VH-VL binders against q0aze0. Designs and how they scored, part 198

Target 1, 268 residues: q0aze0
Amino acid sequence: MKIILVNNRFKENTEKKAQEIAGQLSALNVEVIIDNGLDEPYAGTVDFIMVLGGDGTMLRAARRYGQRAIPVLGVNMGTVGFLSNIEINELAEYLPLILREEYSLEARMMLEVAVFQQQSLLTRVFCLNELLLRSNSPRMLSFALEISGQKLEPYRGDGLIVSTTTGSTAYSLSAGGPIADPQLDAFIVTPVASHIINKRPLVVSPEREISLHLLEEREAIIGIDGQIKMDFGAENRVLIKRAPHPLLMVNLKAKPFFTSIDRSLQRQ
Short names: E, the ipSAE of ESMFold2; O, the ipSAE of OpenDDE; V2, 0.75 times the mean of E and O plus 0.25 times the DockQ between their complexes.

## First folded at step 9 (VH-VL)

Design J3 (framework fv_bermekimab; at its last look DockQ between E and O 0.49; V2 from the best seeds 0.00; counts 0 for: pae E 7.6 > 2)
Fold by OpenDDE, look of step 9:
Structure J3 (fold): chain C 268 residues (1-268), chain A 124 residues (1-124), chain B 107 residues (1-107)
Amino acid sequence: as target 1 above (268 residues)
Amino acid sequence: QVQLVESGGGVVQPGRSLRLSCTASGFTFSSYGVHWVRQAPGKGLEWVAAISYEGSNKYYAESVKGRFTISRDNSKNILFLQMDSLRLEDTAVYYCAKDRIYYSSGSFYGMDVWGQGTLVTFSS
Amino acid sequence: DIQMTQSPSSVSASVGDRVTITCRASQGIKSWLAWYQQKPGKAPKLLIYAASSLQSGVPSRFSGSGSGSDFTLTISSLQPEDFATYYCQQANYFPLTFGGGTKVEHK
C-alpha cells in the first residue's frame, strides 16, 4: 500500500504529525509520501490520501489529486470545517480499517474550470468548492453569464460565484447562496452584490456548462477555492463544467451534515 | 488600427451569383464572430448572417436562408458571403462587422467595428 | 422573429436639446439591446451595448436604459455632430433584428 500524507508546510504541527504518521505507516510496511505543498503533486500511483489539517488543506489536496480517483480522507487537526471525517486522535483507531480498505466512499462533485485568453487555454483547474469572479476595483463589473448556451440577463455587480454543493457552505453561503446537501450534484450560481435587487442564486444541473465573459474593458479577478488567484480581463473567458471525476472522500465515521450545520456555521 | 474592408460588390443580373469578401486587420480575426449586415438604398439596417469565431456556427436571416452562405478563412483573415440566386430585393450596401465578444455556443454581443461597405446592384 | 419598433421615425431638434428615442421589442430580450449611430454615406457606429453600457470612446451625453421589451436612447445635450440616424438592435435571439431607425434632424 502507498499513501500520500497531505499537510500544510506553514503549519508546523501538521508537518510534525505527518512525519510521525509516516513513521508509523512505514513500520507497517506502508510506503508513504508526504506532500506539504512545496513540490509538485506526486505523479506516481498511490492507493490512499490522508489530508492532515482543515478545509483549506483538503481543498488544496482536492485540486492536486482529485482527478486521479484516489480515496481521500480528511483528518481534522483541531479546526472547524466541513471536509474532515475523523479527528487526528481517532486515526489510530481507524488505521486498521484504512489498511484493509474497509471504508465507504462518498463522491463529491468537483468543478472543471477552464480560463481562456481568447482561443488559448490559460489554465484548467479542478476544484472542490467554487470559482469566483469579482471586480478588481471599487467599480461594479458588467459580465455575461451563459448556461448551456442560454444567454442570461447581463450581470452588474461585484461578482459571481459558481460553487459545488460541497462549496455551498463556503463563500457562496456568505454571499447569500443556499446550503446544499453535499450528496447532490449541482452548480450553485450566487451573485455577489448584484446591482439588481433580489437577484436570486441559481441551482443548475451538473450536466450544463457555465460561461462567463466580461462585457467591458475592466480588470477582474478569478478566485478558485479562495486559494488560487489570477487576473481576468475582457479578452478572457471562463468555462465551468462538472469535473469528469468526483473527489472520492473516505467515510470512516458517519457525520450528520444537517445536524452539524448550525454548530459549524456559528463557529465560523 | 482595427479595420474591416469589404470587396466583391458590383452590378449583377438577377439569378446570378456573387461572392463578397471582407478582409480584417488590426485584431485577432479568428477570435471573434463576424456579421454581414446590409442596407438597401434609403432604407434601414438588416442583419444578413453571422458566423462564430471558429466557423462552426452559422446563422442566417430568413430572407437569405438557402441562398447565401457565410464562411471564413481565419488563416487569411477573410470573411466571405457567397450570394446565390440573387434577387432585386438583395440590392444593398453590404457591411461586414465584428462582434464585441464571441462565444462558441453562437452568442453575439454587438457589432463594434464595421467595414465601409460594398454595393451590390442589379442591371436591368 | 423579434420585431423591433423604433419611435419616432424622425425628430427635429436643436443643439443643446435633450433627445429621446424609444425601441420596443415584440417580446422580452432581457438587456441585450444595442444602439448604433449612422451618418450619411458612413457605416454604423456602436454607441450602447447591453442596453445601458456605453461603448468605449462614445461621449457620456449618450445613455441607454431599459430591459425586457422597452428601451430608450437618450442624448442629454445634442451636439452638432449628433445629427444622424440611430438604430436599435436586439442581440438576444437569432435572427438578429434592427429597429426601423430614427433620424435626428436640425430644427
Scores: ipSAE 0.726, ipTM 0.889, lowest interface PAE 0.9, mean pLDDT 93
Fold by ESMFold2, look of step 9:
Structure J3 (fold): chain C 268 residues (1-268), chain A 124 residues (1-124), chain B 107 residues (1-107)
Amino acid sequence: as target 1 above (268 residues)
Amino acid sequence: QVQLVESGGGVVQPGRSLRLSCTASGFTFSSYGVHWVRQAPGKGLEWVAAISYEGSNKYYAESVKGRFTISRDNSKNILFLQMDSLRLEDTAVYYCAKDRIYYSSGSFYGMDVWGQGTLVTFSS
Amino acid sequence: DIQMTQSPSSVSASVGDRVTITCRASQGIKSWLAWYQQKPGKAPKLLIYAASSLQSGVPSRFSGSGSGSDFTLTISSLQPEDFATYYCQQANYFPLTFGGGTKVEHK
């Protein structure tokens, strides 16, 4: 069995703990690949991904591995977030079930984001929470939103968030978007400080294609999961679709979403 | 050098057919929607037809629907307008123009590059 | 079909004047309006799209405003090269439609 163990190299307790767990797994003849964020994602086949840390580390794992149909387990190491399933002190209890593949999977929709510069694809990334378009100056943006080729009234404001339902509790919520059940597949389109009063958040079918471009030259940025940033200008266009594959999140114990909302949000 | 060049205009008899071509160069033609716009002598602009970047969506003014057919050959960077059952009121300079935004299949945002036009007139 | 009514049909102006041209749509078209400039014997040139967005390479003395059904093109200080005919065009509904034009002429 081959497992990728994802941690954050800049958080000492996750890296040290990852080394301890890798030793324990090796003693059980499990091949372990450690991904601390320094190297390119492991390209070979693996059976399981274990994420040590909070929601931020899970977001990176989802971007790197989420399209590969590999089960991903979130292991919390201190703060209770939305994306962990078990606590680190419970890992020994659940490890036999992991090795026997005795767990269920919850599918979480991801975004496929394609950014163009003029005529050329600049980059394609996948994200679990959201794409943010926002101004990179004190001045507002003027931009066009298309949904499946249907153009809406131009947006004028600080920007726009396109999130998954999983991302509904992240930046989208702070910008006034709804909390969504993460078992639903949908886009949530949330304006950021819109000057157009009629621009309410939209909940959109995951089968739609969403396109954004600026209507005038301004310094803007595209943010992905709050962790990747790129410049965005009048020469760029972004296309957003449902990603080909959902993130397959491992469930070893029940974590009721609705009864835990307030507690989880207080830790943001 | 971004340009559009129309051809195929000329003098024709009423009721006959004519095919206009528009050759694109200096940009990726297959990424943009394109239009035909006409202007009768001494008159204003009249939109005639448009076609999406991939060629699957076609739109026509009511005055030409059923008589004119817009098409494109993306491999050759050519836009066409097939004009059948021509009438005297079709007398105009015909322009081709590209839309300003790429990869838009059902929306158009403004025509930022135009050809110099080709004249269609009639003889009696 | 959306009718686009431009006024005035003609403007007599001098270099340095502020020139204002209006365009009214017969139905609301959101902000999907473009402005074009055309000189005799030449193809039109895009000035403004989405009601107020300036096309690249167009001088900043040109500006557009409006939303819904009423739109304005303003030339803040007319220059000799600005004597031309100006057209508005709505791009919200098919068929796309132009206004009748406004000729800006030297006084």
Scores: ipSAE 0.033, ipTM 0.621, lowest interface PAE 7.6, mean pLDDT 88
ESMFold2 (binder alone), look of step 9: mean pLDDT 92; pTM 0.947

Design J4 (framework fv_bermekimab; at its last look DockQ between E and O 0.73; V2 from the best seeds 0.00; counts 0 for: pae E 9.4 > 2)
Fold by ESMFold2, look of step 9:
Structure J4 (fold): chain C 268 residues (1-268), chain A 124 residues (1-124), chain B 107 residues (1-107)
Amino acid sequence: as target 1 above (268 residues)
Amino acid sequence: QVQLVESGGGVVQPGRSLRLSCTASGFTFDSYGVHWVRQAPGKGLEWVAAISYEGSNKYYAESVKGRFTISRDNSKNILFLQMDSLRLEDTAVYYCAKDRIYYGSGSFYGMDVWGQGTLVTFSS
Amino acid sequence: DIQMTQSPSSVSASVGDRVTITCRASQGIKSWLAWYQQKPGKAPKLLIYAASSLQSGVPSRFSGSGSGSDFTLTISSLQPEDFATYYCQQANYFPLTFGGGTKVEHK
């Protein structure tokens, strides 16, 4: 059995805890790979991924491993977020179930994001929460949104968010988007400070393809999960699709989404 | 200097063929869709055809569908219009025009650069 | 095909006048409408795209408005170089279609 432990190298308590857990698993004849963010993603076959930390560490794990159909468990090491399932002090209680593979899985839709410059693909990345298009200057953007080849009315404003339902409680919410049940598959398209009346958030079928490009030359950026940033200009275009595979999140402990939502949102 | 120059117009007889060319310079031709638009003497503008930046999507006015073929050679920065089975009503100045939007595969937003046109007319 | 109907077909005006030209689509085209200016013997010139956005280098006395089926081009104070024919063009549906034109001429 092979497990990846994902931690955040800038939070040393997670690094030491990961080493401790790896030692315990090795004593149980489990091979452990530690991913602290320094090296390239582990390319070999693994059976399980354990994320030690908060939602940010889970987002990185999802981008690195989410398309590989590997169970991923979020283990909270501090403040409760939306993506952790158990607390670190509960791990010993649940470890036997993990080793026997006795747990359920919840599928979470991911985005596949392709950014082009003219005809050339610049990058392709997967994300769990959202893509943000935003102005990088005091001037607002003028841009076009196409959904499966259908041109919508032009947008004017600070930008646009295209999120998953999992991402509905992240930046999309701050911009006025709805809270969505993360068990649904959908895109949520949320304008950011739109100057055009009647530009409401849209909920869009996961089977659609979403395209964004600027109508005027402006300084803009693309943000992915709040963790990746790239320049975006009039020569660029973004295509967004549902990723081929969902993130497979492990459920060991019941975590009722709706009754916990106020507490989780207080973390901003 | 962004420029489009048409050529290949002239006097022909009905039923014959003619091939128009449009040479582009001063911009990245292969990043933009391009159009043919015609104007009969004393008449208004009539859109004829358009082709996507990479050449895979082609669109035609109903009046020319099946008779005209739009194409492009991105390595040479040339747009073509092959006009077969010409009719007297095809008499016009033919313009090529660049769409304003980068990388629009099937979307066109406005023709921001135009050539000066090439005349196609018929001998009686 | 989407028919684009311009009104008026011609207008006589003096320098300094406010000139308004309308364009109506036979069905809704959202805001995907362009305006062009053409002088005799010359190629058309793009003025307005996406109904209301000024093309680079076009004077601010030109403005466009409208959405859906009804669109307007306005010249706030006519200048001598503005005597020309003006065309609207829809870009929402293939085939793309032009209006019949509006000639703005000196009184």
Scores: ipSAE 0.006, ipTM 0.577, lowest interface PAE 9.4, mean pLDDT 88
Fold by OpenDDE, look of step 9:
Structure J4 (fold): chain C 268 residues (1-268), chain A 124 residues (1-124), chain B 107 residues (1-107)
Amino acid sequence: as target 1 above (268 residues)
Amino acid sequence: QVQLVESGGGVVQPGRSLRLSCTASGFTFDSYGVHWVRQAPGKGLEWVAAISYEGSNKYYAESVKGRFTISRDNSKNILFLQMDSLRLEDTAVYYCAKDRIYYGSGSFYGMDVWGQGTLVTFSS
Amino acid sequence: DIQMTQSPSSVSASVGDRVTITCRASQGIKSWLAWYQQKPGKAPKLLIYAASSLQSGVPSRFSGSGSGSDFTLTISSLQPEDFATYYCQQANYFPLTFGGGTKVEHK
């Protein structure tokens, strides 16, 4: 068995724990690779991914490895979030199940985000939470939203979020989007401070494609999962699709999503 | 300088065919949808056809559907309008125009660059 | 097809006048309307897109408003070079369709 431990190099406690766990796993004749984000994603074949940390680390892991259809376990290390399944102190208890591959998987839809310069692809990213289009100036953006080729009313505002249902409890929520069942596959399109009063979020089928581009010469940015940032201008467009592969989240411990919402949101 | 230059217009007999060309320069031609728009003498503007930047989507006015064919050669920066079964009511100055925004799904957002036009007339 | 009804067909005005041109669509077209200016013997020029967005290089005295079915082009203070024919065009549905035009003439 080969396992990747994903941690955050900027959090010393996660690094130390990763090394400790690596040692334990090695003693059990498990091959371990530690990914602290410093190097490129490991390109070799692996059987399992453990994410040590919070939601941010999970998002990074999802972007790095989510397209590879590898089971991903979120191990919380004292943070508040929605993406961890077990606590670090529970790992020892569940480790035998992991090694025997006795766990269930929950498929979480990811976004495929493609950013273009005219016809040229600038970047393609798979992400778990959301794509954000936002103004890079005090001025509002004017941009076009198309869903499956259908032109919506031009948007005028600070920006727009396209989120997965997983991401519904992230920035989309702060922008007034609905909380979605993570077991449901859908896009959530949430306006950010729209000039149009009562511009409502849209829940969109994952079978559809979403396109965004600016209608005027303005400076904007694209944000992905709150971690990737890139400039976005009038000659750029973004195309959002359902990723071809979902993130396979390991479910070792049942977590009641809806009963935990109030608690989690109150702490944010 | 961004410009479009039409050619191929002239005097034609009813029922005949004519092929118009539009040569683009000064911009990335293969990144934009383009249009044909015509204007009969002393009349208003009439949209004729549009083609997406890749050429995969084509759209026509009902008045020319089945008779006109829009196409493009992106390697040569040329837009074409093949006009078959020409009628007297097709008499017009034909303009090619660039769409403001490039998009492959067939959405267009306005025509920001126009050619000088080429005249198509008929002999009696 | 979407019919675009433009009014008036002609307007006589003087330099400095406020000129208003209206365009009505037979169906709702959201804000996907463009305005063009055409001078005799010349190709049309894009003035406004998306109902109210000013095309680059177009003077600020031109403005567009409206959404749904009713749209307006306004020239706040008519200049000598503004005497021309103006057309609205819907860009929400195929086939694309133009209004009948409005000729702005000298009073």
Scores: ipSAE 0.402, ipTM 0.783, lowest interface PAE 1.7, mean pLDDT 92
ESMFold2 (binder alone), look of step 9: mean pLDDT 92; pTM 0.950

Design J5 (framework fv_bermekimab; at its last look DockQ between E and O 0.82; V2 from the best seeds 0.00; counts 0 for: pae E 8.3 > 2)
Fold by ESMFold2, look of step 9:
Structure J5 (fold): chain C 268 residues (1-268), chain A 124 residues (1-124), chain B 107 residues (1-107)
Amino acid sequence: as target 1 above (268 residues)
Amino acid sequence: QVQLVESGGGVVQPGRSLRLSCTASGFTFSSYGVHWVRQAPGKGLEWVAAISYEGSNKYYAESVKGRFTISRDNSKNILFLQMDSLRLEDTAVYYCAKDRIYYGSGSFYGMDVWGQGTLVTFSS
Amino acid sequence: DIQMTQSPSSVSASVGDRVTITCRASQGIKSWLAWYQQKPGKAPKLLIYAASSLQSGVPSRFSGSGSGSDFTLTISSLQPEDFATYYCQQADYFPLTFGGGTKVEHK
């Protein structure tokens, strides 16, 4: 059995704990690969991914491994987030179930984001929470949003967020978007400081294609899950679709979304 | 310099056909949608047709639908307008024009570069 | 087809005047409207796109406003080179359509 342990190299406690868990698993003849973010994603076949940390570490794991249909378990090591399933002090209790593959999976929609320069594909990335288009200067952006070839009223403001339902509790929420049930598949399109008075957040079918491009020359940035950024200009466009594969989140312990939502939001 | 140059205008007889060409230079032609716009002598502008950057989406004014065909050859940077079943009201200066924003299929945002036009006259 | 109605059809003005041209669409087109300037014997020149966005290289005395069905082009202080015919054009629905034009001419 081969497991990837994903941790955050900038937090010594998570690195130390990852080594301890790797030792325990090796004693059980489990091959362990530690992904602390410094090396390329492991390319070989693995059976399971264990994420040690908060939602940010889970986002990185989702981007690296989410399209590979590998079960991903979030193990919380601190403040409760939205993407962890068990606490670190419960891992020993649940480890036998993990090794026997006795758990259920919850599918979470991801975005496929393709950024073009002219006709050429510049990059393709996947994200679990959101794509952010934002100004990188004091000036507002003027940009066009198309949904399945339909042009909406032009946007003017600081930017736009296209999120999954999982991402509805992240930046989208701060920008005024709705909290969405993560079991729904949808895009949530949330303006950021719109100068156009009637621009409201949109909830859009996951079968739609969403396209963005600037209407004026401005310095802009595309942000992915708050962790990757890339320059975006007048000769670029971005196309957003549902990713081919959802993130497969491991469910070992019931974690009701609605009964815990207030506590989780206070800790973000 | 971004430039468009039309050619192929002339005098056309009833029931005949004419093919206009527009040659692009100074920009990546295959990245932009392009239009044909005409203007009869002493009259206003009339949009005629448009084609997406890759050539798969084509759009026509009602006055020319079924008679005119827009096409493009991205390898040679040329836009075409095949005009069949020409009528008196087709007499005009024909302009080609580039859409302003790089984009995928099906949308147009404004014509930022225009050619000088080519005159098509129709003899009765 | 969406009918685009421009008013006035012509205006007589002097250098320094504020000139206002209106354009009305027969149905809502959001803000997908462009303005063009054309001088005799010349190709049109794009001034304004998306109702209010100024094309690069166009003087700031030109401005556009409006949304939905009603749009305005304003020249804040007319210059000698601004005597020309002006056209609006909607870009929301196919077929794309132009207004009939507004000729701005010296008194």
Scores: ipSAE 0.028, ipTM 0.610, lowest interface PAE 8.3, mean pLDDT 88
Fold by OpenDDE, look of step 9:
Structure J5 (fold): chain C 268 residues (1-268), chain A 124 residues (1-124), chain B 107 residues (1-107)
Amino acid sequence: as target 1 above (268 residues)
Amino acid sequence: QVQLVESGGGVVQPGRSLRLSCTASGFTFSSYGVHWVRQAPGKGLEWVAAISYEGSNKYYAESVKGRFTISRDNSKNILFLQMDSLRLEDTAVYYCAKDRIYYGSGSFYGMDVWGQGTLVTFSS
Amino acid sequence: DIQMTQSPSSVSASVGDRVTITCRASQGIKSWLAWYQQKPGKAPKLLIYAASSLQSGVPSRFSGSGSGSDFTLTISSLQPEDFATYYCQQADYFPLTFGGGTKVEHK
């Protein structure tokens, strides 16, 4: 068995824990790769990914490995979030199950985000939470939203969020989007400070494609999962689709999503 | 400088064919949808046809559907309008115009650059 | 098809006047409306797109407003170079359709 331990190089405690866990796993004849984000994603075949940290680390892991259909376990290290399944102090208890591959998987839809410059693809990213388009100036952003070729009302506002249901409890929520069942596959399109006061979020089928076009020659920003940022202008376009593969989140411990919403949101 | 230059207009007999061309320069032609718009003498503007940036989607006014064909050669930065079965009511200045938005495959958002037009008239 | 009814067909005005032109669509068009200016013997020039967005290089005395099926072009203070014919155009549905035009002429 080969396992990737994903941690955050900027969090010393996670690095130390990763080394400790790696030692333990090695003693059990498990091959371990530690990914702290310093290097490129490990290209070799692996059987399991263990994410040590909070939601941010999970998002990074999802972007790096989510397309590879590898089981991903979130191990919380004292943070509040929605993407961890067990606590670090529980790992020893569940490790035998992991090694025997006795766990269930929950498929979480990811976004495929493609950003183009002219006719060239600048970047293609698979992300777990959301894409954000926002103004890079104090002025409102004007852009066109198309859903499966249907041209919607021109948007004018600070920006727009296209989120997965997993991401519904992230930035989309702060922008007034609905909380969605993470077991549901859907896009959530949430306006950010639209000039239309009662502009409602859209829940969109994952079978559809979403396109964004700036209408003005102004600079904007594309944000992905709150961690990747890139400039976006009139010569760019973004295409959002359902990722061809979901993130396979390991479920070792039942976590009732809806009963934990109030508690989790209160602490954020 | 961004510009479009139409050519191919002239005097034609009813029932005949004519091919208009529009040469683009000063911008990435292949990134924009483009339009043909015509204007009869002393009359208003009438949209004729549009084609997406890659040429995969074509749209026509009902008045020319089945008779006119819009096409483009992105390698040469040229837009074409093949006009068959011409009628007297087709008399007009024909303008080519680019859409203002990049990479509109099926949607168009306004025409921000126009050529000076080429005149199509009929002989008696 | 969406019919665009433009009014008035002509307006006589003086320099400095406020000029308002209206365009009514036969149905809602999601504010995908453009305004063009055309001078005799010249090609049209884009002034406004998306109902209220000013095209780059166009003077700020031009403004567009409206939603649904009713739209207006306003020239806050008419200048000598503004005497021309103006057209609205919907870009929401095919076929694309223009209004009948409004000629702004000297009083």
Scores: ipSAE 0.681, ipTM 0.874, lowest interface PAE 1.0, mean pLDDT 93
ESMFold2 (binder alone), look of step 9: mean pLDDT 91; pTM 0.943

